# Designs tried in a protein design chat: VHH binders against Radical S-adenosyl methionine domain-containing protein 1, mitochondrial (RSAD1). Part 13

Target 1, 237 residues: Radical S-adenosyl methionine domain-containing protein 1, mitochondrial (RSAD1), of Bos taurus (Bovine) (a5d7b1r34to270)
Amino acid sequence: APGSQRAALYVHWPYCEKRCSYCNFNKYIPRGVDEAALRRCLVIEAQTLLRLSGVRRVESVFFGGGTPSLASPHTVAAVLEAVAQAAHLPADSEVTLEANPTSASGSRLAAFGAAGVNRLSIGLQSLDDTELQLLGRTHSARDALQTLAEAQRLFPGRVSVDLMLGLPAQQVGPWLRQLQGLLRCCDDHVSLYQLSLERGTTLFTQVQQGALPAPDPELAAEMYQEGRAVLREAGFR
Key: E = the ipSAE of ESMFold2; O = the ipSAE of OpenDDE; V2 = 0.75 times the mean of E and O plus 0.25 times the DockQ between their complexes.

## First folded at step 4 (VHH)

Design Z01 (framework vhh_7yz9_2)
Fold by ESMFold2-Fast, scan of step 4:
Structure Z01 (fold): chain B 237 residues (1-237), chain A 120 residues (1-120)
Amino acid sequence: as target 1 above (237 residues)
Amino acid sequence: QWQLVESGGGLVQAGGSLRLSCTASGFTFSDYYMGWYRQTAGNEREWVAFISSGGVILYADSVKGRFTISRDNAKNTVYLQMNSLKPEDTAVYYCAKVTYDSSGYPFDYWGQGTPVTVSS
């Protein structure tokens, strides 16, 4: 017995508009990149993996990695079409795209919807402008909330929000207030991510040089536990 | 003269995590699709995850959301991060270099395997 005739597809978009201070895996800025060549590559690779695996049905597609909202909607559409040609991609399959508020205008989000995207994951990371500066983000909290509202209008009930915890100098009380504020602006899904200080990042170097305090693992654990409790009490998943 | 060496297997309690590694030699690692298979007693080897050279990844439905495949081309290594392990995940795990025969059919080469046992 083959076991699984069904699969989940993940498409890694390797480019960011700007490299984040905490990120080591996204090394490319899309200056001079030939997106048509990349699109052809992704199409061929998706078709090859589906043929190789013998998969008959793709249950979900996820566009992640760097900043997939920087990709052309045409590239997203081409990949989804290739998947539908190589296997069965049901109309109700979850097709999720990770979006950065900086590159997620209403017109771009609508174009991704037309291309086949039916869920969004919005990387807000923080609602505190000082924390966003620390993370090297190019958006303000106000801009991020406006983008979230537009995303919710275009994809009602299908928008997830990412919030980070465990940042240098971050305190439990203020962070929980950020989370509570965010819950008033979200439907029913918020994802909590703990910051990992990776060797080779700007944040790691600043902590090593004593310019920033090291994140406290006990505070991070407390934030996660209390954050999960707050989400459960509010009916969020 | 190609070689695949798996490591990281062991005994773990249900709900636990393990990270498997596979170091490759004897070929241009970055040019090849890589994968992980597993085999339980009395069954054929089944694929778990595939990763292309350009970043397209495919997961078997049984491991979706729990396992993550990744690669480090500078180290000629492919990884399988296994979270929320279940007794049903107990198997010998094999790293695969994905190839095609002259007819275009998949023709994979596996390493020696690394055993994973999840307590029930």
Scores: ipSAE 0.521, ipTM 0.825, lowest interface PAE 2.1, mean pLDDT 82

Design Z02 (framework vhh_7yz9_2)
Fold by ESMFold2-Fast, scan of step 4:
Parts: structure tokens; C-alpha cells; sequence
Structure Z02 (fold): chain B 237 residues (1-237), chain A 120 residues (1-120)
């Protein structure tokens, strides 16, 4: 079939600095990662998909997965150049990179901007240090907010934040206070994610062993609905 | 001999969600690009999403932000998570294994399909 004329490209970065407690499919950084070989592979795969699909215009590019902010800016630039060679990548296309607060230095973020990235998604997940420890995050809430401020300086009006809900023992009131506090520091977009308790993760094992209470799906649904109302009242999308 | 088996289709209300699964056998799953296609009555099949062996993903503009393709190489399974479903998403959904002929041209080999109906 001729395929769609317009598409969105997603590039999955498979490596994490540290395996998160809720992820069982992300990889630790292997010894001696050959990023040049990975870069070549991503370029070939992106070009092949564009050829196979018949896509003529790429509306957006998203670098996500493990920890894309660990990638070389050269790898990001190579993928974007490959897309521009195989299809039309408009200058105003949204090119988003997912950044982990621990690995997102100002100089690295600026280099991603030079490579073609024009939007950042900051994986904050929580403003509660106990919740961050539970999730296996290596950053504190304070560190994450500092990274957010630097990202907003470098990408004004183009930074979004990811916040998680439905964690074990998490309550609606305290979580809504986290969200309200975060909105004082954000540009205009916050994404809410419900925890998925996957078999084979550290969190799953702790819940199964009775070390943590099971997440309450009704409470998570209430958090999502209340959180959406807070975002709407504040004019966020 | 290779096989692709789709599951997870059904009837759902507009705004709802479904997760489609496609389990592969008879080939080294992790080596292949996988995709999802859909076909409505009277129309040609259209591609929905592709995923490579290395993790590059392409979404048709019509499903961007609503559908997520993923793969589990340990289970030889590719998934399509469909959120915010619309009546126009009503179709038979097909899982595809991407093959190459000796000249390097791509051919898609599809399973039997799983029907999805989205009502108002």
C-alpha cells in the first residue's frame, strides 16, 4: 500500500544509567558501548522505515526510552539528518528529547539544542524524595527542580514535566499538593502517568512479599481525575 | 514454519482503550521489523505503526499520540496499545512481519487479523 504521507518518528534509547525499580525491559549501560555502531544502526533503521512506509513528511521526532540524555548529541544529530535526507523534516517540527535530571547538565542540554532538539521532557516522576527512592530514581526533588530551571533557561516555553501517580501508599491529598507545587515551576505542560506494576520488577516483588501495599486502582483513578481538574483550572494542557 | 497470531480486538465505546497482541513463532523474532496495519471495508490496508529490531518506531499521523507500539522479544510478541479510540479506528487490525526479497525490496507477511469496532 502507498502508506501515510505524514508520520511521527520515535527513537527508543535502550540504555539507562541505573535500572529503575518499575522497569524490567530497560538495559543497564553495557561495558564498552559502541555508540558509533548504534548511531549507524539507528540511521539505517530510520531511513528504512521512511522508505517502507512511503512517508514524505515527518511532523515530529521523539527521543525516549531509557535515558536519551545519556546519548551523544552527535547520535541525535545523525538521526535527524537521516530523516531530513529520506523525507521532509520541517524546521518547525517538534523534536523532543526525554531527559533524566541526573544526566541533564546545562552543557549537554545546550549541545542537544545545537543538534536539532527544540523541546525537552523532564522525567521528574515525583517531588517526594521517599517516592523517588521507591522508584529507584538517582535524583532528589531538589536536584530535579534545579535541572528543570536550567532546561527552562535553555528551552524557554518548550519544557514539559512527567509526574507519576498511583504509587504504593500514595494518597490523593499529598499528591495533589505535589502537583500544585510543581505547577508554580512549569512552563505549560505536565504529563500524568499511572504506575503500571509489572511482573519481574523490584516493586512487583516488594508488593508480592508484603513489604509494600498494593497500588489502589480506584485511588489512582481519583488522583488522575483530580489532577486533570487542577491542570485545567491552571490553564495547563 | 512461521506463524503470527493476533488477539485483543473487540467492541469498545469511543474514548475507550484496547491492547492488541501478536505472538510470533517459527522465526527469530528479535531479528525482524514488525508492524501493525488496519483495513476498513472497501478500502486498501493502511499501515498504523512500525517497530524495528533496534527500537526505531514510526506512527501514522492519524494515530500519533493515541497508539503505542511495543515489543517483548523474550515473549516473541508485538503489542499495539490503543487509547482514546474513535469510531474511525474501526477496522480489522493485522500484525505484519517485514521481509526482504533477494533484491532488497520489502514484503509484509500478515497474520489473520483481529477486528476492532468502536461505537458511540
Amino acid sequence: as target 1 above (237 residues)
Amino acid sequence: QWQLVESGGGLVQAGGSLRLSCTASGFTFSDYYMGWYRQTAGNEREWVAFITSGGVILYADSVKGRFTISRDNAKNTVYLQMNSLKPEDTAVYYCAKVEYDSSGYEFDYWGQGTPVTVSS
Scores: ipSAE 0.618, ipTM 0.851, lowest interface PAE 1.2, mean pLDDT 81

Design Z03 (framework vhh_7yz9_2)
Fold by ESMFold2-Fast, scan of step 4:
Structure Z03 (fold): chain B 237 residues (1-237), chain A 120 residues (1-120)
Amino acid sequence: as target 1 above (237 residues)
Amino acid sequence: QWQLVESGGGLVQAGGSLRLSCTASGFTFSDYYMGWYRQTAGNEREWVAAISSGSVILYADSVKGRFTISRDNAKNTVYLQMNSLKPEDTAVYYCAKVTYDSSGYPFDYWGQGTPVTVSS
């Protein structure tokens, strides 16, 4: 029966501060957003979906999509309250929010914690400023590490970091040194994912026009395999 | 009359990926919440994912992090991207409008299904 199943809830935040060069999805840059109206919409959708699905227990909640750390902590709190009204949300359930360093000050992160968030996923992507510029990120490596340190202080043992591999002109040795350096600063989890060069993206257009070299799939595969070995040796999940 | 047509199933090795599609006709697709269900021979049907009109999605705990549901209202289509497939995911997958009453999900809204076999 539907009511006997355990479920995970995903809430998509549609706004980004800046469109990333590797993103092919239509993301909205905020301009005069009526967040109170959006909050009401998310609450109604969450309650309706839970009611119509017959789900009685929600084991985890994930706030992802564009840049959820741009959202008001009040919106996050309202959605979690709506879930608790429609179904059982255990006190020890994982509530994860994706955070971008540019919108993740210590005060904002603390406010998300007060709203019910108990896990963070930090979109670091790279520790090299040139690579961050390539990806269209607005933060520097230094800013990202400052955000990571603050997140780890506020959410000890509950911070995950995303790191990309397979970027144009990226080399295995330097990237592995980035990863090893990152592991000295992380206390929980690191996710590795390969850049996918897709038609319709800014990055794809730059490669096609000869402004950037094409990514090498063999080097990317080597990075992934060696990166997984480094993570395993360090005892990461 | 309305209908749902599933496609995209097949045979895949463990660890592989498949993308299922469900195209709707005969109703205003964007007004309805959509979901994917699966059934193995001799077992009850279980839902695996459901999506609202836009921003809210539910996943069965067994598939979270591996499956992604999405929709394209302009094409009247709902998708299920299945990654890191396991032999336990072997089933016939069904698309349905998401409604709940005292009898559970309405059987009349389920499509014909698309079989997925994951070998070890």
Scores: ipSAE 0.464, ipTM 0.785, lowest interface PAE 2.1, mean pLDDT 80

Design Z04 (framework vhh_lunsekimig_d3)
Fold by ESMFold2-Fast, scan of step 4:
Structure Z04 (fold): chain B 237 residues (1-237), chain A 120 residues (1-120)
Amino acid sequence: as target 1 above (237 residues)
Amino acid sequence: EVQLVESGGGVVQPGGSLRLSCAASGFTFSDYYLYWYRQAAGIERELIASISSGGVILYVDSVKGRFTISRDNSENTMYLQMNSLRAEDTGLYYCAKVTYDSSGYPFDYWGQGTLVTVSS
């Protein structure tokens, strides 16, 4: 039987404000980025990939990678237009953008909505400022919660929050309290991600040098299991 | 001479994970759009995922959120990380690259495939 003509498109934004300590990907830090050239490149690549793949229908588009909320809304709009020209992009398709709280002001979020984005994934990662510093995040917990509230106002029922578990020195009790606190502020989706220590990351180097304790896989497994139970009881996915 | 060699297939239980690799030689790897296809018993080959040279990736709906395609241009290798495997993911997995004939028509070079069996 012939394959499905339906697909999801992922567009990687290669730039970050700062390199995340847990990220092994080669990300570029902006220094006078020529966004017009990048926009043209992404448009050409999206159209070419769709044509060569033979895909006729795109059900969802996801802008991820480095920090897509640093991108110009015009670049996002241009890519979506290119997709619509090369394939059918239904009006009700999910168009998700990953947003870092540091670069996701209300005016920028609204502009992304105008460009065609209809879902947001907010990279909160932690509600503990010490953990955020460990992860190399540039936002405080307070700033992240303000960004979350603004995102929820602009995209009601269409905001997901990312929370990490299994960090060095992290304990089950305090982490569950973070999760429960977050659930009081979030009414859509919460995604739990276990930290993986990958070679070539700042975090891996600090653990290997003894500057940080190694994550405990038993505690991480307990966090994940208990976290999933808390989410289930609260009606979250 | 273009070569694509798949590896990483095996037998895994439902819910398990596998990482497939596609080692490439005989062309400038970083310049090409690359593909993973799957062929189940009695079914034609279907596209699973594709990746451009820059940063555009495509997944078919059936694997979205479960599979991750990536490339390492320094190693001339493409990967497919397969999580939350289901019985219907069983099949031969092929990597492919698109090129053009002398008239400009696109066609694929294919690897030999690696078998993934999800059963218990």
Scores: ipSAE 0.413, ipTM 0.772, lowest interface PAE 2.7, mean pLDDT 80

Design Z05 (framework vhh_lunsekimig_d3)
Fold by ESMFold2-Fast, scan of step 4:
Structure Z05 (fold): chain B 237 residues (1-237), chain A 120 residues (1-120)
Amino acid sequence: as target 1 above (237 residues)
Amino acid sequence: EVQLVESGGGVVQPGGSLRLSCAASGFTFSDYYLYWYRQAAGIERELIAGISSGSVILYVDSVKGRFTISRDNSENTMYLQMNSLRAEDTGLYYCAKVEYDSSGYEFDYWGQGTLVTVSS
C-alpha cells in the first residue's frame, strides 16, 4: 500500500506565478514574484501531493530547480512543516538545498540550517572565469570557492559540488585539470552535469548565430567517463 | 469523460530504458495532480511517482534516481522515463488522476495500463 511506502519529495524553485494563483484558496492574485504567495502555493502542493498519494513516510526532501538559495529560509521551513503534518518526516531525514554561490552568504546558509536543511549542493559549475561568463554567472571562481569553504564550515561532511561539462569550445584536458583542482577543495561528493542548450537562452542564440561552436556530444561523453574515473580513484561518491 | 491512456510499454533487457506516456482528456490537465502506479502479477498495485500541478514531485525509494516523472501541459501528457530497468520493474504501469470526494475520501481515475516486461 502507499501508506507503507517510503518516498522522496522534490521541490522545484522558482514556482510559476500562474500556478501560485491557482493554488491560492484566499482568491488574491499575486503581483510579480510574491514570496509569501509562492510559499503558500508550495505548502499546498506538498501537502496535497502527499495526501492524495497516501504516502505516510518521507525519507528525504530536495529543494532544487532554479535557485532555491534565493528562497526565504521561512519558505523552506514552511514546506518542511507541511510535509511533517501530511506524513512522518524522521529527524534524520536528508534535507538538501541547492545553493547558488551569489546567494549563499554564511548567515543565509546558517538560516537554512535552522530551517531544517542538513545538506547543501553548491552550483559551482566551473573553475574557469571565462566559462562562468559564458554561463552568465556574475561571480568569479574565487568567489564560488569562498562560498564553498563557508558551506563546508557550516555543514561539515554534508556539502556536494556541481560541475558542468560539455560547454561550447570546452576541451577534455583543461576540464579534467579543473576537476582535479576542485577535488583539492572538496570533501566527498562532486556531481557532474552536462550542459543542455535551451531554446530562448542567450547561449542558445549565440550558438545559432555562429558566435559560439555547438557543444560536442563526443567530447562531453569523454569528459563524463574520464571525470567519473578520476572521482572513483579519489574516493569520491 | 475523464480519460487516461498509457503507452510506451514493451519488452527490454535488464539495464535498458523505456519512456511511458499518459495522454489525458476530459479535464483541465494543467490544474491536477497525477501519479504513476505499477501492478505486478500477484502483487498489490503500488505507487511509483507523483507530480503536482506546479513544483512538487514524489518518488518512491525503489525508483529514486532511475525514473523521472515529467509533464507537458501543452500536450496534456505525463511521462515516466525509466532507466536502469530491473526484473522487479516488470508490471502493468497505470497513470492516475487522484481526487478527494465531498466527504474527504480519495478516489481515482485510472487508465487501462501499459505492460513493461524486463527479461533477458
Scores: ipSAE 0.626, ipTM 0.859, lowest interface PAE 1.2, mean pLDDT 81

Design Z06 (framework vhh_7qbe_3; at its last look DockQ between E and O 0.59; V2 from the best seeds 0.00; counts 0 for: unsure alone 60.0 < 65, grease 25.9 > 24.2, SAP .738 > .668)
Fold by OpenDDE, look of step 5:
Structure Z06 (fold): chain B 237 residues (1-237), chain A 118 residues (1-118)
Amino acid sequence: as target 1 above (237 residues)
Amino acid sequence: QLQLVESGGGLVQAGGSLRLSCTASGFDYYMGWFRQGPGKEREFVAAISSSGSVILYADSVKGRFTISRDNAKNTLYLQMNSLKSEDTAVYYCAKVTYDSSGYPFDYWGKGTRVTVSS
């Protein structure tokens, strides 16, 4: 029966502090965001979907999209409470929040934990300041490592990190060193994402106009293969 | 009367990918995908809110399937990756008449058949 199925819920936070140079998703830069209104909408939509689907058990909840860490912990808590009212949300359900280093102070991360988050996905993207700037990120490598350390303290064994590969002018050697450095302070999961140039993005325009070199797909492939080998050797999936 | 039209079904090898589409007039409310395999009951696959801000997946398809919508095109999509034999089913598009329509979805397509071979 449909009502006996287990399900995973995804909640999209539509706002970012700044649009990344490579991102073509429908995201907004907040200007006078009525978070209370958004919270109400998310609560209603979550409950409605659960009701319509007949789902009785939620195994996981994922807060993603723009920068969910910009949401108030209260908003996150409200959504989780709404889910728990509409379906069974076991205590051991995985509740993940995407976070950017610039919006993830220790106190804020702790507050998300108190709200019901039990896993973090940190959008590091790179440990190179030049690359971070190229990507339009506002945090530094130092910020990233600081956030990671704090996240690990608060959510031991439950912190995933994102690392991009195949950036313009990026080389295999330096990238592997980034990965290896990351693995020294990460003990859960590392996600490797190959850059995809998307039309309409700043990065696409820069490459098209010759301001940046086009990513080398062969180097990207090499990074991915070597990266996976390094992850495997280090005991990561 | 509102009608949903599914497309994109077919035969695919295990590990392969397939993209389903559902087109409807009046594309403004909650939508979802369901499936019915041989000898099985119809089961929930995925659903998406009107805004797209909330998405729900059956645990069995999490990480493999992606539901999305293009309101401008009045089209709902289901990208299916890493397909398995157990994904073999007729896939149905579903729509709610109104946000307050209650449970369950009240409009259904005729379905599109997906067959995953080993």
Scores: ipSAE 0.842, ipTM 0.943, lowest interface PAE 0.3, mean pLDDT 91
Fold by ESMFold2-Fast, scan of step 4:
Structure Z06 (fold): chain B 237 residues (1-237), chain A 118 residues (1-118)
Amino acid sequence: as target 1 above (237 residues)
Amino acid sequence: QLQLVESGGGLVQAGGSLRLSCTASGFDYYMGWFRQGPGKEREFVAAISSSGSVILYADSVKGRFTISRDNAKNTLYLQMNSLKSEDTAVYYCAKVTYDSSGYPFDYWGKGTRVTVSS
């Protein structure tokens, strides 16, 4: 029965500060966003889904999509309050927010914590500035590591970092050195994501036109396997 | 009148993947998937708001199943990965077609059978 089940709620923030070269959708942030209207919509939609599904217990809430760290902490708080009113949201529920290093200042991260967020997922993607430029990221590796350190201070043991593999011209050795370097700065969780080259993206077009070498799926598979081994040896999930 | 057409069920080995589809016509809806396994009550699987901005997953399928919609095609999808024997069930597409204030999902489809073998 739905009323006896536990569920996870996912809230999609539709805006990014800048469109990434690997994104399939136009997720840029327009000027003069009416966040109050968006907040009302998210609140209504969350409550309606809980009511219609018959679910009465929510064990986790995930704020993802574009760049949720661009959202007001008030919007996050409003959604969490709406969930708590419509269903049981235990105090120890996991409430995760995806953060982009470019938009995640220490004061902003602290405000999200006050709003109810208790876990962060930081989209680092690479420790190589040239690779970050290729991906269309607006942060440097150094800036991202500073954000990571602040996040770990504010959310000890509850910060996950995302790292990409399988980029054009990327080699196994240098990428494994990036991963090992990252593990010296992380204490809990690292997620490895393989680049999926999708039609309609800037990267897809550049590869198709011969401006960038095609990603090698065999090298990507090797990176993933060796990366998982490095993570296991270091005690990471 | 509203029409729901489900497809994509079948036999698959454990660890495999299947994509279920449900086509609806008419108005903009909140939509979801429910399932009923052998000798079990119907249970919630996943649901998505009309905008696609809010999604709810049962914990048992979180991380393995992805619900999505294409409003231009009036189609709801359920991508099922890392399938387990306990996912064996008849899967039902559901939506709300009247005032949703305080009422559960209604207007169920015919259902599509998924069997996961070892």
Scores: ipSAE 0.701, ipTM 0.873, lowest interface PAE 0.6, mean pLDDT 80
Fold by ESMFold2, look of step 5:
Structure Z06 (fold): chain B 237 residues (1-237), chain A 118 residues (1-118)
Amino acid sequence: as target 1 above (237 residues)
Amino acid sequence: QLQLVESGGGLVQAGGSLRLSCTASGFDYYMGWFRQGPGKEREFVAAISSSGSVILYADSVKGRFTISRDNAKNTLYLQMNSLKSEDTAVYYCAKVTYDSSGYPFDYWGKGTRVTVSS
């Protein structure tokens, strides 16, 4: 028998390998496709998954995916309405949107707030342009700081960011200055995230081929410990 | 009849990690994990839509467990981190097909046992 448990819903795009089970349009949704079709697919999948699971209460919804199509406030609103129709969605539920610095203008962020979003997760990763290039990011440090400032104005106390440590050739001192600079303009949570070299990425290949040094685990541990100390001194958790 | 085969269960110490797998032929439908602890009723753990775009977790496992699917290999996974003694259970893979009239999940594997020791 399905439980009457409380649950968290995650909505992630970029691609739907198959269309929703209850739609006779059995096609993959390509990049840049009709937003209305994507919205219908996500609504149907959310309602179906809740029905199949027997879950009656959703305490949080997370919208991931930095693509312009998933970032539509209309789609977010439609999915939240579908969740509320299929289950109980409390007024104080956490509704998080992942935003990327190149695609998140202040007016778009405000529209997401009107659609029901009340927390932002910004994939910052670094405030050093060389590190951003190494990570394959398309935004600059300046873009990231501009987006963060707008996000904090619109969602005060409800903006989370991450900062990577343990990158090839990274050093503790310069990285700590990067973190300290971030803390002057951050008001919620900062996650310190150690690089994981994933097979099939450019970074993995460069390290494997010797074009970049392997990350140093001892250095990464020192960065983490010193970073946590900086966060505690500044009052972060 | 379609066979769901779970694997990856075992004995693990609290705080440890374990990865469960479930294989089936014909893998383009909604799938999920349920569990039944000693003396308890079967309860929902996690589920994933046919596209993989929509995922649902029970609050008791969110942030610790990750459901994923590899449609090319017809395999469903459950990565279980930060395991607790209350996660001790038989874990069942479940599915429903595109044209099934069955709701809730209506096809089940035989289960794989997970025991978390102190």
Scores: ipSAE 0.659, ipTM 0.874, lowest interface PAE 0.9, mean pLDDT 78
ESMFold2 (binder alone), look of step 5: mean pLDDT 76; pTM 0.771

## First folded at step 6 (VHH)

Design P1 (from M02 with Y32H V57I; framework vhh_7n9e_1; at its last look DockQ between E and O 0.75; V2 from the best seeds 0.74)
Fold by ESMFold2, look of step 6:
Structure P1 (fold): chain B 237 residues (1-237), chain A 121 residues (1-121)
Amino acid sequence: as target 1 above (237 residues)
Amino acid sequence: DVQLVESGGGLVQAGGSLRLSCAASGFTFSDHYMYWGRQAPGKGREWVSGISSSGSIILYADSVKGRFTISRDNAKNTLYLQMNNLKPEDTALYYCAKVTYDSSGYRFDYWGQGTQVTVSS
């Protein structure tokens, strides 16, 4: 029976390096979190949820949420082992890890591969340093490109990225050039992610107080439409 | 005293989106694993997504993977299901369900009354 025998599993890493200016998610900044305790909790919860559901086969596992690349590769391995003990995890299952750009992460990415990860999702958000600062990201455009290059060497053909549109003061032309530049160094998938102003975020407050212009929804729609056209012409989905 | 109240259903065209909510009361919501299930006309009840008490572990039936997103707000005692790219096959009465752990193990303890989702072509 579909849905009772086969499933996809998502593992949410609850912590970020730094609180994002645009994110209104109920999570907090890591300050020496007890990794072993969290690892044990994730293992127990994964086994419990799978057993309760009667799932026999897990087709994919996605490590996402805050900043999963801050997790120890040992934690990733432990969760995958727990899944394999509770259900069948085929050798060809897609195991994706969401990673934020870092300039020194090559050996960590390789260690995630050894732990069982076979696909990466890189949260670039932007290749413009002023936009990254506006979003409260901890990385530079250079860091992002370096991480992408390392990821592509380690996971050829299995790296996806995301790019944000609809930021305050953003313009279609410069943004499309940013997207086109990204296509020269991306080898799987590009997600176009529209900014949503969430109450309680730094970015929302700055727009509400008039420190930044409000995003223009018609401009964002144009950016999305033209961005999709660029992706389609380049052979992306 | 346990109560699960679903809302957010309705009539939508294929490709559309709906967001379901489940308001929980009469138990400690944050201690419980929660599920969304559905029952199509003439079919048995099936689960489509489950979420652990902490929210850290999430499971999707293969038929809804990538289209549905389960979430919870433990401070507001509310479970959510964001449904995107809806298909006529998703037409069903959608229920949230509470899971209990006791001396006999884990079991589905209670199902809400449901909210109807109808997807037209």
Scores: ipSAE 0.610, ipTM 0.862, lowest interface PAE 1.3, mean pLDDT 81
Fold by OpenDDE, look of step 6:
Structure P1 (fold): chain B 237 residues (1-237), chain A 121 residues (1-121)
Amino acid sequence: as target 1 above (237 residues)
Amino acid sequence: DVQLVESGGGLVQAGGSLRLSCAASGFTFSDHYMYWGRQAPGKGREWVSGISSSGSIILYADSVKGRFTISRDNAKNTLYLQMNNLKPEDTALYYCAKVTYDSSGYRFDYWGQGTQVTVSS
């Protein structure tokens, strides 16, 4: 069937170093991962879809899923090369890679840039160490800020940051201070994500058993509204 | 006997959302790439989104990027299309399509009957 000549490509990386307490997505913890085999598969699948669809121009490529920053830069490069072989991938195409602070050293980030990545999405989630621990993250607020600084140095104006809201026991005031602090060192994009408790997750069980308070949807709503106002005032979309 | 049955269509206002489903049977769903396509009045059929058998690679037409999300549940033999921020120009009959491989390469070999999506201004 005919279709659009312009397209966006999403590449799913199925592996995480550690499962987050709130995540119910089917992700794998790598144990002797054959990355070469996975790379071959991704290359074949990308080219197959592009060619079958008759895509002439790829406007964007997004590496997401578990923790794409755990992939070797060589794997990322191979996928992008495969895309460029199947369709036109202009230099001004947006190529985004999701990265966790724990797996995003300056040298790795630079290598992803050399591979063809031109935008980073940093899974910061929180600037509070207690909240990060609650979420099952292995990085600290300090690590997150360090990663952000490196990302901004290597990808100026092309760094997005994810911040969560509506966590158990989280309050509007402290959260807004986190956001305001983040905006002092972020100059591109901030995405706000409301926590959703999902059955089968550690966090869900903890809340159900009374170990943690249930998130307050009214506070979450207030955070979102106030957060959006702060972002708009700061010139963010 | 290959069957693809779409559902979830309807009438929505601009800015609204719909979630389409495609129930597949008669073949090993998990081994095949799948697509969503659509046909607007007076226009030809066009693909909207494609997904690899594993789900590791996803393709979106530029016109739906950031608004539509394709996914699959291989255990349920079902393909999904979450459509957000719908626009009048999204009005169409939406189909799911099966991809096969033969001597000529990859091609579409089956389409469902379609489900109507109408977006009003």
Scores: ipSAE 0.873, ipTM 0.968, lowest interface PAE 0.3, mean pLDDT 93
ESMFold2 (binder alone), look of step 6: mean pLDDT 82; pTM 0.813

